# Ledger of designs, part 39: VHH binders against Homocysteine S-methyltransferase 2 (SAM4)

Target 1, 325 residues: Homocysteine S-methyltransferase 2 (SAM4), of Saccharomyces cerevisiae (q08985)
Amino acid sequence: MARLPLKQFLADNPKKVLVLDGGQGTELENRGIKVANPVWSTIPFISESFWSDESSANRKIVKEMFNDFLNAGAEILMTTTYQTSYKSVSENTPIRTLSEYNNLLNRIVDFSRNCIGEDKYLIGCIGPWGAHICREFTGDYGAEPENIDFYQYFKPQLENFNKNDKLDLIGFETIPNIHELKAILSWDESILSRPFYIGLSVHEHGVLRDGTTMEEIAQVIKDLGDKINPNFSFLGINCVSFNQSPDILESLHQALPNMALLAYPNSGEVYDTEKKIWLPNSDKLNSWDTVVKQYISSGARIIGGCCRTSPKDIQEISAAVKKYT
Key: E = the ipSAE of ESMFold2; O = the ipSAE of OpenDDE; V2 = 0.75 times the mean of E and O plus 0.25 times the DockQ between their complexes.

## First folded at step 27 (VHH; framework vhh_lunsekimig_d3)

Design a13 (from v6 with A33K; at its last look DockQ between E and O 0.01; V2 from the best seeds 0.00; counts 0 for: pae E 14.0 > 2, placed apart)
Fold by OpenDDE, look of step 27:
Structure a13 (fold): chain B 325 residues (1-325), chain A 119 residues (1-119)
Amino acid sequence: as target 1 above (325 residues)
Amino acid sequence: EVQLVESGGGVVQPGGSLRLSCAASGSTFSEYKLYWYRQAAGIERELIATINYGGYTYYVDSVKGRFTISRDNSENTMYLQMNSLRAEDTGLYYCAARTRRWGDETDYWGQGTLVTVSS
């Protein structure tokens, strides 16, 4: 193997911070792929021509995206499967069976692995329930979120990723609701058998989108004690305000000082989930250098970019990581 | 375990306002998600508003813009401010609480307070 298991690698290198890729959806969109659809960045992979035609324009675009992030210094990258739940895919694409769905996921993971090589780490990306219902930024799961069967939603994608040895880490991204968080954290090794992380969808005010505080989240984890899944590897924040992200991450670090953290904020723009457009934000207060330094001081082991971040941003992150580690 | 006691119910004219209170005792108030339910005569009890331990609120459409749920953890009390009351708002109002502890599905209920909206 060209790479050590991620957990072992980080244990052997206690000061190492991995550079994560940036806004894949953003890059695909900028390069001509319409990602504003129900399955988001999954859309190029739905077409059979993507797989059957090596000269496919979309195939080339996706490859180039990965290459650009690699060249920028990314050491861990994601599959483009944020909105690739079975529910989303089956409701919005011609795929209607679990077999077809599994084949799709396998192809995407294989393709991604081939793009990044064997020496880089690969995250199986999983979006929240909120992504399917367009509420990942509100956390509003209705009157009785505690009664939602989150496992049934995640199960098809999770089962597939659990079996795929080409993945190094499973990422639950942009979790906006405490009940969904609790559900994920309740799963034992029989359900969640690979290393995984949870990225929180956090409001600018430093609370989960549903109003839950970082302290409350920390208490949930503390209450689990030794019952927590040993594969739970990272907690962090993603798709969060660039300006507030350092303070938010620090609050997590203070509440959970022994937890390895991760952070990949937005570039600064604000996303409208209903209109599926980004609104400009010119109020970027800090540089990547400053933000990365703060992340590292708060126990971040993985740092990258989320929406609207580019390979250039990742390059700056990479430079900063090298500077401070 | 927590005990809940509602108060503030009464008779009001259409367009009027009432403020209900739910006083909690016997446990850490901040550990609970709180609910307001109501039950009209001959109708099943219905959820109308919730507030979680983080302060997030949710309202059913029929009360949106008219009712406001809030909590004061220092006083162990939940409130329901009801404005622009309608005849269809008449019913017995219940407060309920569920702990945020994982695996505990126990709901605690008050005795209810009667709200009558009539001309």
Scores: ipSAE 0.000, ipTM 0.285, lowest interface PAE 11.7, mean pLDDT 92
Fold by ESMFold2, look of step 27:
Structure a13 (fold): chain B 325 residues (1-325), chain A 119 residues (1-119)
Amino acid sequence: as target 1 above (325 residues)
Amino acid sequence: EVQLVESGGGVVQPGGSLRLSCAASGSTFSEYKLYWYRQAAGIERELIATINYGGYTYYVDSVKGRFTISRDNSENTMYLQMNSLRAEDTGLYYCAARTRRWGDETDYWGQGTLVTVSS
């Protein structure tokens, strides 16, 4: 084996913090791949020329992105599958059957593994149910969210990822709603047979996008106790406010002190409406150095970046991790 | 229950242009994802372009940059603007529609309109 199973590695190395990659979708966009659509960063992989033409410009861009994150210090990286649910793909692309969908996922995972090599960890990335309907930043799933069949939505992607041994971890990113969280936590090993994490989408005021408090979330996990799927490996926050993220993660740590945590916030950039570009935030209260230090003290084992974080940001994170571990 | 009728097919020289229309009756386009398919003689239909109910478009590589799909929900009509036509574009062109409702996978098809690119 080129690498230990992820949980075993971290158990054997209790001070180790893995550096995660950054904002893949925004990096692809900055490098010229159009990602503004319902399946956003999945679009380059839909074209057969990506796979058949070794000189494909999009193929080169994706390879260079992975390499730039690796050179910046990333040790665990993600597949570009945030909006690659079967429903999103079958409704918005020519890929219509489960067989075609499974082939797409297999190719994306194989490609990603080949880009990062055998000594790095690979996350199979899964976006929330709300991402398909553009509600991941509100958490508003309607009047009866407890009656949504989340399993049926996730099933094709989960079944594919469960059997793919090139993945080391499944990541449910940007979960904005307590009922979706409860559904995922209710799934046993027959549904989720690989290590997984849950990343929460949290308002800057410290509540889940639907208003649920971090203490309420912690209580749900405590109440499940030994019934929780033993493959549940990390809890954390992603695509959250850069400035508030340390306090939010600390609140989870206080409520669940023995839980392995993770964090990958947004870059904190501010959109300039006139120039139509993202700029550094002059009102930024923290640096990566201070944020990473606080994350480590809060028990984080995986730290990276989400929206609009670049290889330069990951280099700063990597340097801070080395400094404080 | 939606019925689709294509029109605008015909004979055109290589390098020429043609605009296809797909008109719907029985329901409004705003509820549907819309598709253009092409069928060359003796082979199965192939997808060439899509437009979803949010207006996002997709094209297969062979038509990308030459064909433009669009929709006018107020007229219940979808269009395919075909430019820089090639002999390989010859075939029967079908429009299709699928509801956005999850779990309803019914596809509706038009009868097709013939496009011939001949020098």
Scores: ipSAE 0.000, ipTM 0.200, lowest interface PAE 14.0, mean pLDDT 85
ESMFold2 (binder alone), look of step 27: mean pLDDT 79; pTM 0.788

Design a14 (from v1 with A33K; at its last look DockQ between E and O 0.03; V2 from the best seeds 0.00; counts 0 for: pae E 11.6 > 2, placed apart)
Fold by ESMFold2, look of step 27:
Structure a14 (fold): chain B 325 residues (1-325), chain A 119 residues (1-119)
Amino acid sequence: as target 1 above (325 residues)
Amino acid sequence: EVQLVESGGGVVQPGGSLRLSCAASGSTFSEYKLYWYRQAAGIERELIATINWGGYTYYVDSVKGRFTISRDNSENTMYLQMNSLRAEDTGLYYCAARTRYWGDETDYWGQGTLVTVSS
């Protein structure tokens, strides 16, 4: 019942598209977990009662979230570790030492693997450096972003994930800044020894949040050529506007036609700032059926949802993937 | 739509203190990530401090230990307490806000308040 390595599975099944889960942070929030904190959706795992009491309410909520995404058709799922850097955890929780941090990560991965079983793929999720300063949506990393030591920021999490054979893929999500992208692409096999992907945070007008164009990103990758870490497996977009995401992914495909792609946009809902509620999008431009069809034609191999995407959204994605593959 | 107004800037000697405020109108701050930027003459705006909707703060190294960002959601106001001011802290200080929700990518900016540190 053991699963094939992800890259081999996709090579053996050239038309296969894996359905990814949805917006874990917003889903946990909708189920009553307060995620507005420095470790975001990792907060339920910080409490020792989560681990010591199998009847914990938070434990039940997280387990039910994984089950609901599985029942909706998810085939590859994420650990709940978007803002779980050593800096975020050690500065904002009682978990302070590297030993305690490694134990936390190991427990989260074990829990996630137990929830999804051995026949599903598991991504070790890593959010961007900008998340700890709340700038992941603008890409504004300050005056000298080229001088940020991205490796040292991520090192404890990367060293842990590299060693954990329960993970199938490492995901760098929501990357909004060209200097962070360049740093990740510069890391060799000694730093990133597991398959990984990079998900770009892209403005609705088709540029990285810091203003970098998709063609400029493609040129960075082309210039590296054979120097790119061979574990770099997918490029894509996430936490991007629903309606514009198909065109944005196609622009990446046109610039990098041989690159395996992925996409998981935000839901199509719009936020009403006066009523403080999410409303259906009155614009009838796109549905999940239409969006998924376009992603597949652009070469996407992994498709899911980001913010405010529910198991219902994943069910629609799964149905569309089955229809068009 | 939220509108932001900074106040509390002025002239101060090196080593002195100032407290800036950023007041919002038209909407509640509680749904926003909040930022302080500064702009010295001839330089682009620099992010210096951040506070998110849950109270987490970030500071650039040049202000760590000297500046404190805080928020009072009941008054729709953000503050920047600036201590041990230096000449290089001189500049125009802007507050900014962005919603916590992924579907709204709008940044809101204040007009700026001038801080001058001179002997």
Scores: ipSAE 0.000, ipTM 0.360, lowest interface PAE 11.6, mean pLDDT 86
Fold by OpenDDE, look of step 27:
Order: structure tokens, then C-alpha cells, then sequence
Structure a14 (fold): chain B 325 residues (1-325), chain A 119 residues (1-119)
């Protein structure tokens, strides 16, 4: 076996903290791929030339992106499938069938695996319902979020990822709404059969984007008790304020001291989902060294970067992780 | 179970303001998502605003910028501040509540309070 199952690896190495990659979309954009579209970083994979032409510029860019994060010290990396739901893909690309959709996902996962090698861990990345409706940073799912059939939204991508042995972990990223969180946590092993984590979309005020507190989230999990899906492996925060992320993660740790956590914050800039642009934020209070140390103290087992983070940021994270573990 | 009682309705001229209240009793108020509905004569009841347990609000387009929904958990009361009222805002206004617990779709309703906007 090229790598131990992630759960076993972490159990065997209780002090190990895995370094996650950074802003893939950001890197792709910086390298010439226009990711500001309805399917985000999926866009290069929609073109058949990506697959049929080995000299494809986009193919090279994606490969280099993975390579740079690997060289920076990433040990677990993500597929570029944040906005690759069947709904988003079928509504915004020429793909119209589940068969075509599954083929796309399989190709992306295969390509990603090939890029990172067999020794590294791979996350199947899944964006929230909010990603499709551009509400991942507001948590506003309308008047009746409790009536949304979240499973139907996730089902095509989830079923595909559940069957893919090249994935080590499924990541529900940037969940901004308590009803969506509850839906995901309600799924048993028949629906969610692989190890998975949930990344929360948290406001700077330390609450979920819909106003739900970390304590309330913790209570939801506690109330599940032994009914919780045994594959639920990590809870954490992503695409969150760099400055506020340590305190937010600590609040989760205090409420759920036995939960393995993860954190991959933004670099400090703020994203406008309507305009699809990043706004500058010059108020970075801490270094990666300080923040990583705090994450580790709060029970983080996976640390990386989210939007606007670069391979350089991952290098700093990697160095800090080595220093404190 | 929760009981809801609306108040504050009345007659106002176009451009005027009213503040509706919904007093709740019988259960933990903070555990409920709250709603304002209205029903005009001959028209189906329509949702106009919501406020969840965390204070997150939602408004239908027809009342955005004019109406404000709020809650005071210490007083077990929800409010609807209505400004710049229009004739089309006339109707019976209902308060509703649903628990935040997943899977429980029980709705509780008040008796309504009448709002009439006329010159």
C-alpha cells in the first residue's frame, strides 16, 4: 500500500499535523485561467482539449499548480471541484447527463491523483449549496432553508466520490447554514460511506454565516451522539478571516475537545461574491507561525490555506507545523 | 408548543408607519424561527419576512427597505416595523413560528392583526 488510510495514519501518529494545499483557484487565476465563472476552477476541465491534447496550456497550468503546492510542503491536496455540482455543471456547461458528469469527475480525480502521486492524500472537494447560489458568504438560503433538499443537490457528486478509491477524504467546504450542516450530519453510512470533513463558513464575529454560534453547532453534534456518521472525521473552518480564525477554531475546540479540527483561512483579502473580485485587506495581525501554533493548540490536524494563499504561504505553514509538532 | 398573539394593527394613510408585535408564550422563544405573513382580501396568504434564532433576517422584495423584522428573546416578542406603507400592504398580518429542530415541521400561528392602508 502506497499510503495508510488517513484515519489510521493519524491514529498511529497522534502528533502529526498534515499540511493542506492553498488557494488553487487563486493560483490558476494568477496563471491565466479565468476562474470567475459559475463552475469556478472546473472550467479548464470542461474543454475536451484539456484531455485530448497533452500540450494543452491549461493542462500544464493545473499540473504546475499541484507541483508547486507539493514542493511547498503540502501533504494533502484537493480536487478542483468546489463548484462542480451536477446542478452547476449541467446548468452552465455543455454537460447534460449524469454519465457525462461522472466521466468528468472521474477524469478530474484521476488527473489530480496522477499529479500528486500515491504517497499524498487527496480530498474530494465539494462546495456548499451556497456556492451554487452565491451565498456561501452570507448563509442566506432564502425564506425556508429548512425545506431545501440538500441531499438532491449533493447526491450526484457524493455518489461519485463515494465510489472513487483514489480519494482519501471528502470535504464539504464553506458550509454557511445550519440547515445544510444538519442535513449533511443526518446522512448515514449508506449515503456517506467515506471519511469526510465539514468546513464551516464563519463570519468574523465568530458565528456561522447564518448567525448560528459555534456552541450551537457543537450541541447539534453532541445531540447526535452515537448516531453520528462514523466517517465524520474533521470539523473546521475554511475561507475565513485570517485574523479571527485562531479564536474561532479555539471556540470549536472548547465546545468539542475530542473533535479533530482543521483550518485553512484566507490570506486576508475579502471576496465579493457578486462582483467576483477580491478586496484588499492590509490588516494582517499575525504571522503564519503564530496562527499555526494556535491551530495546533486547538486540536487542528489539518492546516492549510484558502483563498488568496500561495505556495509561499504553504511553505510558511509547513515550516511552522514542523516547528511545533 | 407555543401560543402567538399579534397586536399593533390599525388604519394608516399611505406613507405612514405601523409597528406590529407578536407575543409568544408556552415555550423557549429562542428556539423558534419566526415569520410574518399577510393576507389581503381575495388573495392567498403570503410570507413577507423571517427571522431565525440567530437573528438572520429575510424579506420578500415587496417589503425590502420598508419593513424591518426583529426579535427580543428576553421579552418573547417579535416585531415588524412597517414604514412607507402602501395601499397594497393592506391585509391581515399573521405571526408564525417553527422550531429550529431538524425534522419538526410544526407551525404555530397567531390569530392575526388587521392593517388597513387607505387615504
Amino acid sequence: as target 1 above (325 residues)
Amino acid sequence: EVQLVESGGGVVQPGGSLRLSCAASGSTFSEYKLYWYRQAAGIERELIATINWGGYTYYVDSVKGRFTISRDNSENTMYLQMNSLRAEDTGLYYCAARTRYWGDETDYWGQGTLVTVSS
Scores: ipSAE 0.011, ipTM 0.303, lowest interface PAE 9.3, mean pLDDT 92
ESMFold2 (binder alone), look of step 27: mean pLDDT 80; pTM 0.794

Design a15 (from y6 with W53Y E105Q; at its last look DockQ between E and O 0.03; V2 from the best seeds 0.00; counts 0 for: pae E 9.1 > 2, placed apart)
Fold by OpenDDE, look of step 27:
Structure a15 (fold): chain B 325 residues (1-325), chain A 119 residues (1-119)
Amino acid sequence: as target 1 above (325 residues)
Amino acid sequence: EVQLVESGGGVVQPGGSLRLSCAASGSTFSEYALYWYRQAAGIERELIATINYGGYTYYVDSVKGRFTISRDNSENTMYLQMNSLRAEDTGLYYCAARTWRYGDQTDYWGQGTLVTVSS
């Protein structure tokens, strides 16, 4: 059965909150795929054997990952294309042409659609410039971030996703820098022709990774006024601390009360940036039930999990969403 | 501007090991993504390994499990540990570096070092 356009669906169902999938990279890693590489979770798709061999182990793993999130209650899922910019792919893999690149993206989207079915929503995921330079958690884009041509970075992937009707939403994930945010928000419908959202990479202190406050971000959006791209559908936070995420989202809600928000925080685990490992967090303050309730109260329309979250976490999120909507 | 100089090439028997080095001069090494390419006779130069800005590595299937790329930013040097070498690994090995500056891309190449695997 054909799904309604996402915007229409949410308009027709003002109380509906969509359950997003969880940590895809985490699940792939747990299942034997080494995601710690320059193209992250894109890595299984780089191999031609993924496509030519139906018995491919990696193919099975990716399918099962999608299936497990679906079974957990996910209603909107992501392509594994966070680190699949043309720049990242062409600089780190044997794929060197736009044609090859487009073919890769098309295959990934098609495969993802086939895995989740026609009744579920699919996000085309796009990582930030910082993901390419490995600074999505610092927001440090150098001495002159305002001079970075962000559009050239995003352009190949964005153009592909804009043309792909199997995608329902484009997601700019883990944006850590205000200049990059401003660039994205400056693009009109000719550049961003599909519904899209922006996920902010936010520090535990409640500021963007580059130090920008939520209030400053809100002001940027307010200043745009009617010039804002009508396809700008959601603002939110991802890959953020579980404990601080409710307060951070509420701060956005207070500053932008009419903005539909989204949240998919990390698990309660804490990432050590020096050691590049996840550590147990004994200080998890809340349950998913409590956090989801707070997200909903703050205007969240999409709730899921990010790093280190599992299908089990998504089950809890799903249960909580049902309880409070 | 960066100059790249490869070293460590030579003649080895099948099953042998070599360690290649690529020394960089003239700039901050951490600002470069680094690459090893190789070119066999009559064959187009091919990417074999990458280590990006964050130290994440990529290998083509033909060298996975046998080759290890690494970098020492304090020494401005990249390495390629090559184990279990095969005849098909014979070729000229090139070091490459790519840097970015606010969207501007610059590539640098070494002169190459020859690796010959033969019985």
Scores: ipSAE 0.662, ipTM 0.857, lowest interface PAE 0.9, mean pLDDT 94
Fold by ESMFold2, look of step 27:
Structure a15 (fold): chain B 325 residues (1-325), chain A 119 residues (1-119)
Amino acid sequence: as target 1 above (325 residues)
Amino acid sequence: EVQLVESGGGVVQPGGSLRLSCAASGSTFSEYALYWYRQAAGIERELIATINYGGYTYYVDSVKGRFTISRDNSENTMYLQMNSLRAEDTGLYYCAARTWRYGDQTDYWGQGTLVTVSS
C-alpha cells in the first residue's frame, strides 16, 4: 500500500498539518560534515566513497539525521539537494555530464526514500538561482534580474525530478527575488508536471529579500488566476526570522486567503564566536508552541524548521501540531 | 567574529586601474562567500562582484569585463582588480562576508575604501 498523493491526502483530511523536517545543512555540520562549499549540504553525496563504502562515516551521519527527524515526528522530509543545480554541481565537482548529474540525483532521491520509507512524503528540494552566488538571503541578483534565464538554470534538475516517482512534491526554497518567483509561476505543466511549492525568503520587516511587498506578490498570483500551473500546491516562507514569521505568514494569508500555506523558519539561536557554538537567543519572544499555533491559524498545512532547527525543535513542532489540530 | 579591512583606494584618472584588498581577521575566509559593494554619494550601496567559497564569480553588468574579483584563502585576503575606470565608478568600496552556516543572521562588513576617478 502506497501513500496517497499528497494533494488528495490533504484534501481528504482538511485539519491535517504535516510536520516537515528541520535544518539539514546545519544539522549535518553539527554532526561533522563540512557544508561550507558550492554544493552546501549535498557535499557528502559527491564522494564515491559515500556510495561504495558501507562503513562511510558520512553515510552513517546522513542516515542518522533522517532517522532522528523521523523519530522526532517528521511526516514529510526533504532530499538534501538545496544547492544541487546542474550549474553548481558541474562547475564545482567532478560530476560534469548530464548523465553523471542524473545519476547523482537518482542516488540522492533513492537514498532519501530508503531512509524515510514508503509511508512518508518526500520533497525534492531546489534552492534558488541566487544560491549558486550566495545571495538567497539578500535577493540581490544584480542590475537586470529579469534577463536571467531561470528556466535554463533549473532545467536539468526539473527534468530529473519530474520523472522521479519517489518524490511527492517539488520545493522551490528560499526564493528571494520577484523575477525568479515570476519565472517559476510562468512554467506550465510541460515544465513542472509534479506538485510543487514556493517558499519565500522574507526579511524580518515583512518584504521579500529584494524589497517586494507581500501585497505585490499576492497581486502577481491573483493576476495569473486560473492560468497558474495546477500543480502549484503551496506558498510559504522559509529560512525567515523566527519571531517575525507568524506575522509574515498571516500577511500572506490575509492577501491570499484561499492559498494553502507552509512555513519553516530559522530557530533564532545566536552564534557565540568565542566558544564557536550556538546558544539560545535571549531575545527570542516566542516558543514553538506559540509559533505553530499561529501558523495553523494562518492556514499552514506543512510546518517545519529551516536553519539551525534540530530534531529537538521538530519534536516541539510535532507536539504543538498534535495539540492544535 | 570576522573583521574586514579594505585598502588600496585612491584617486585615479579615467581609464586607469586600481587594485583593492580586503583582509580578514578572526575566522578564515574559506568558509565565506565574499562580496564587493560600492556606494556613490547619496546612493544606496550596490553589489558589484561576488566570489563564493569555491571560486565562482559573479559581476553586475556595469563592471563585467573591467573588474576582476579574486581570493587568496591562505592570506585571508580578497581582491578587486579595477581596470578601465570611469567617473561613475567613484565611490566608497566595501567588502562583505557571509557564511552559509548562519543563514541571513550573519553579515560582516568592512569600513570602506574610497575610490575617486577624476582628473
Scores: ipSAE 0.011, ipTM 0.355, lowest interface PAE 9.1, mean pLDDT 85
ESMFold2 (binder alone), look of step 27: mean pLDDT 79; pTM 0.785

Design a16 (from w4 with A33R; at its last look DockQ between E and O 0.02; V2 from the best seeds 0.00; counts 0 for: pae E 13.4 > 2, placed apart)
Fold by ESMFold2, look of step 27:
Structure a16 (fold): chain B 325 residues (1-325), chain A 119 residues (1-119)
Amino acid sequence: as target 1 above (325 residues)
Amino acid sequence: EVQLVESGGGVVQPGGSLRLSCAASGSTFSEYRLYWYRQAAGIERELIATINYGGYTYYVDSVKGRFTISRDNSENTMYLQMNSLRAEDTGLYYCAARTRYWGDETDYWGQGTLVTVSS
């Protein structure tokens, strides 16, 4: 019933690989929640009716999503907070003050924990600064990205998550820019007091979205050495090409063989602009079975899915993890 | 399939103004992140402004305070208002669009419209 701290559990079980949930934003959209807005998939939680009306359709949809991922085999799941920075929320919703914002985050975390129970791990998800400015796909933060005060941007969400004992891990996902990565890696235990990971947004040709190579990223980490916050628990890739992700993760493993890794790629679906739907990619050369096997061989400790990955995809991931561990 | 056509380029003196337009056909503009790029001769294309599907804007420092990106989703048109133009603003200006959905899909590009700032 009780769960061990995540880092302890994985240290005690060196061959264990945790199955992560899938693409929450796209899954909510497929279930009828309109997520096209500045706070993305957080939008259902903004309405007080979500909280006050136990028969809320949106509440049922979000609960069913969590349950479907759990039934598919997910062992670690994420809060629905990819674009829930204080700046995004306070500028675009009726939630204006820091006190109101903290209440929103607390309620989202409580809701997520209640949906998944006490024996599953919960990640407090934080999207990149690039998501706020629509640059997460390019990593282009302008002429002087080294002068961006990333800490001030993340501070309200991060301070809330640091003190929330219902979270087991903080996830900085879809990081597309080396200066944002360096900023996060520079934060000590007074700033990041809980275990965390960094998920990289990587172009299919094997470079960070801003053009930085995996070798350069590995060198940044090596140069910091023992100065890195000891709570830095995983490095990985997320929201990346399905077919290229095994090679990308292996390149990280070769450069940082002692780093615990994670991976959650996009599905292989192809968007049909005429039909306005996502279709299976018949040219897909890999299966989840082969991709998961390769991730495990590259040292991944957490494997799941990102955009357009459904509970069915998580079932396949879970089966492959059981097969190869 | 989204097709983009820029217009409004021309020759202008330093300190002058131009308004560029980017008209879309074949799809709903409201589902796209929209971009203006410029390319000076012999230089790589530079992103200069973006506007997301919710209307939030970003500008590179060299144009901040002088350029304004906007969108009219009902007209499937994006605009770039360029004020206080300088010689270094000379170049070919492209509009681009990308869906808000993650994936390997290509960006949609216009053919470009030329802006020349000369004394």
Scores: ipSAE 0.000, ipTM 0.242, lowest interface PAE 13.4, mean pLDDT 84
Fold by OpenDDE, look of step 27:
Structure a16 (fold): chain B 325 residues (1-325), chain A 119 residues (1-119)
Amino acid sequence: as target 1 above (325 residues)
Amino acid sequence: EVQLVESGGGVVQPGGSLRLSCAASGSTFSEYRLYWYRQAAGIERELIATINYGGYTYYVDSVKGRFTISRDNSENTMYLQMNSLRAEDTGLYYCAARTRYWGDETDYWGQGTLVTVSS
């Protein structure tokens, strides 16, 4: 094995903080790929020409994106599969069967692995139910969120990722609703057999998008006790306000002091999911240096950037991590 | 369950245009994802365009920029506007539908309409 299992690596290096990549979708968009579609950054991989044509422009763009994050200091990177659920893919693309879907995921993971190399860690990225219904920033799953079969939604992608040895970690990103969180946390090793983390979609007010407090989330985890999936490796926040992210992460740390955390906030802009546009936010209060230091103090073991962050941001994160670890 | 009937096929010269229609009956049209397939002689049937229940469209590279898929839910009809037709566009064109509901992967097919592009 070219790399230690992530859990072992972090155990052997208790002070190590891994640098995560940044806004992949943002970089792809900036480089000419229209990611404002139902399957988001999956879109270049839907075209057969991506795979059959070595000179494909989109293929080059994706490779360069990975390369730039690597050069910026990223040590753990994500597959571009945030909105690559079978439901989203089958509803919005020519892919119509599980077989075709699995082939797509396998290709994406293989391609990603090849781009980052064997020494870097790779996250299988999974977006929330909310991503499919454009509610990842509201947490509004309707009148009966408790009756949603979240497992059926996640099952195709999860089963694929569970079997893929090229992945080191499964990431449930931007979870905005407590019922979805509870569902994920209810899955045992037979359902979720690989190390995984949960990124919370948190409002600037420090609560989950559906209004759930960090304390309530912590209590859910505490109540699970020994029933919690042993593969549950990290809890954290992503696609969250840059300015508020340190305090939010600290609140999680206080409630769950033994939980390894992760954080990858937005650069500062705010996304409108309905219009699929970013709104400017000129009120960036702190530097990456300051924020990273605070994350580390709050038990973060993985730090990166989310929406609108660039390789430059990752460079700053990397520098700060080196400085404080 | 839905029944699909294609129409609008015919013979056109290269560079010409055709508009295909797919009329649906027997179910709630708005709840279906819709597809256009085509099959050339000696070639496997291929998907060329899709339109979901919300109107999002996708095209394969070979027809992108030339074909437009659309739907009119009030008329229970899907359309395929084909412009700048080429000889290689010749084939039997099929309409297909699948419900948006999770777990139901039943495909409904029309009988096809023939498009011939020749000088």
Scores: ipSAE 0.245, ipTM 0.672, lowest interface PAE 2.3, mean pLDDT 93
ESMFold2 (binder alone), look of step 27: mean pLDDT 79; pTM 0.789

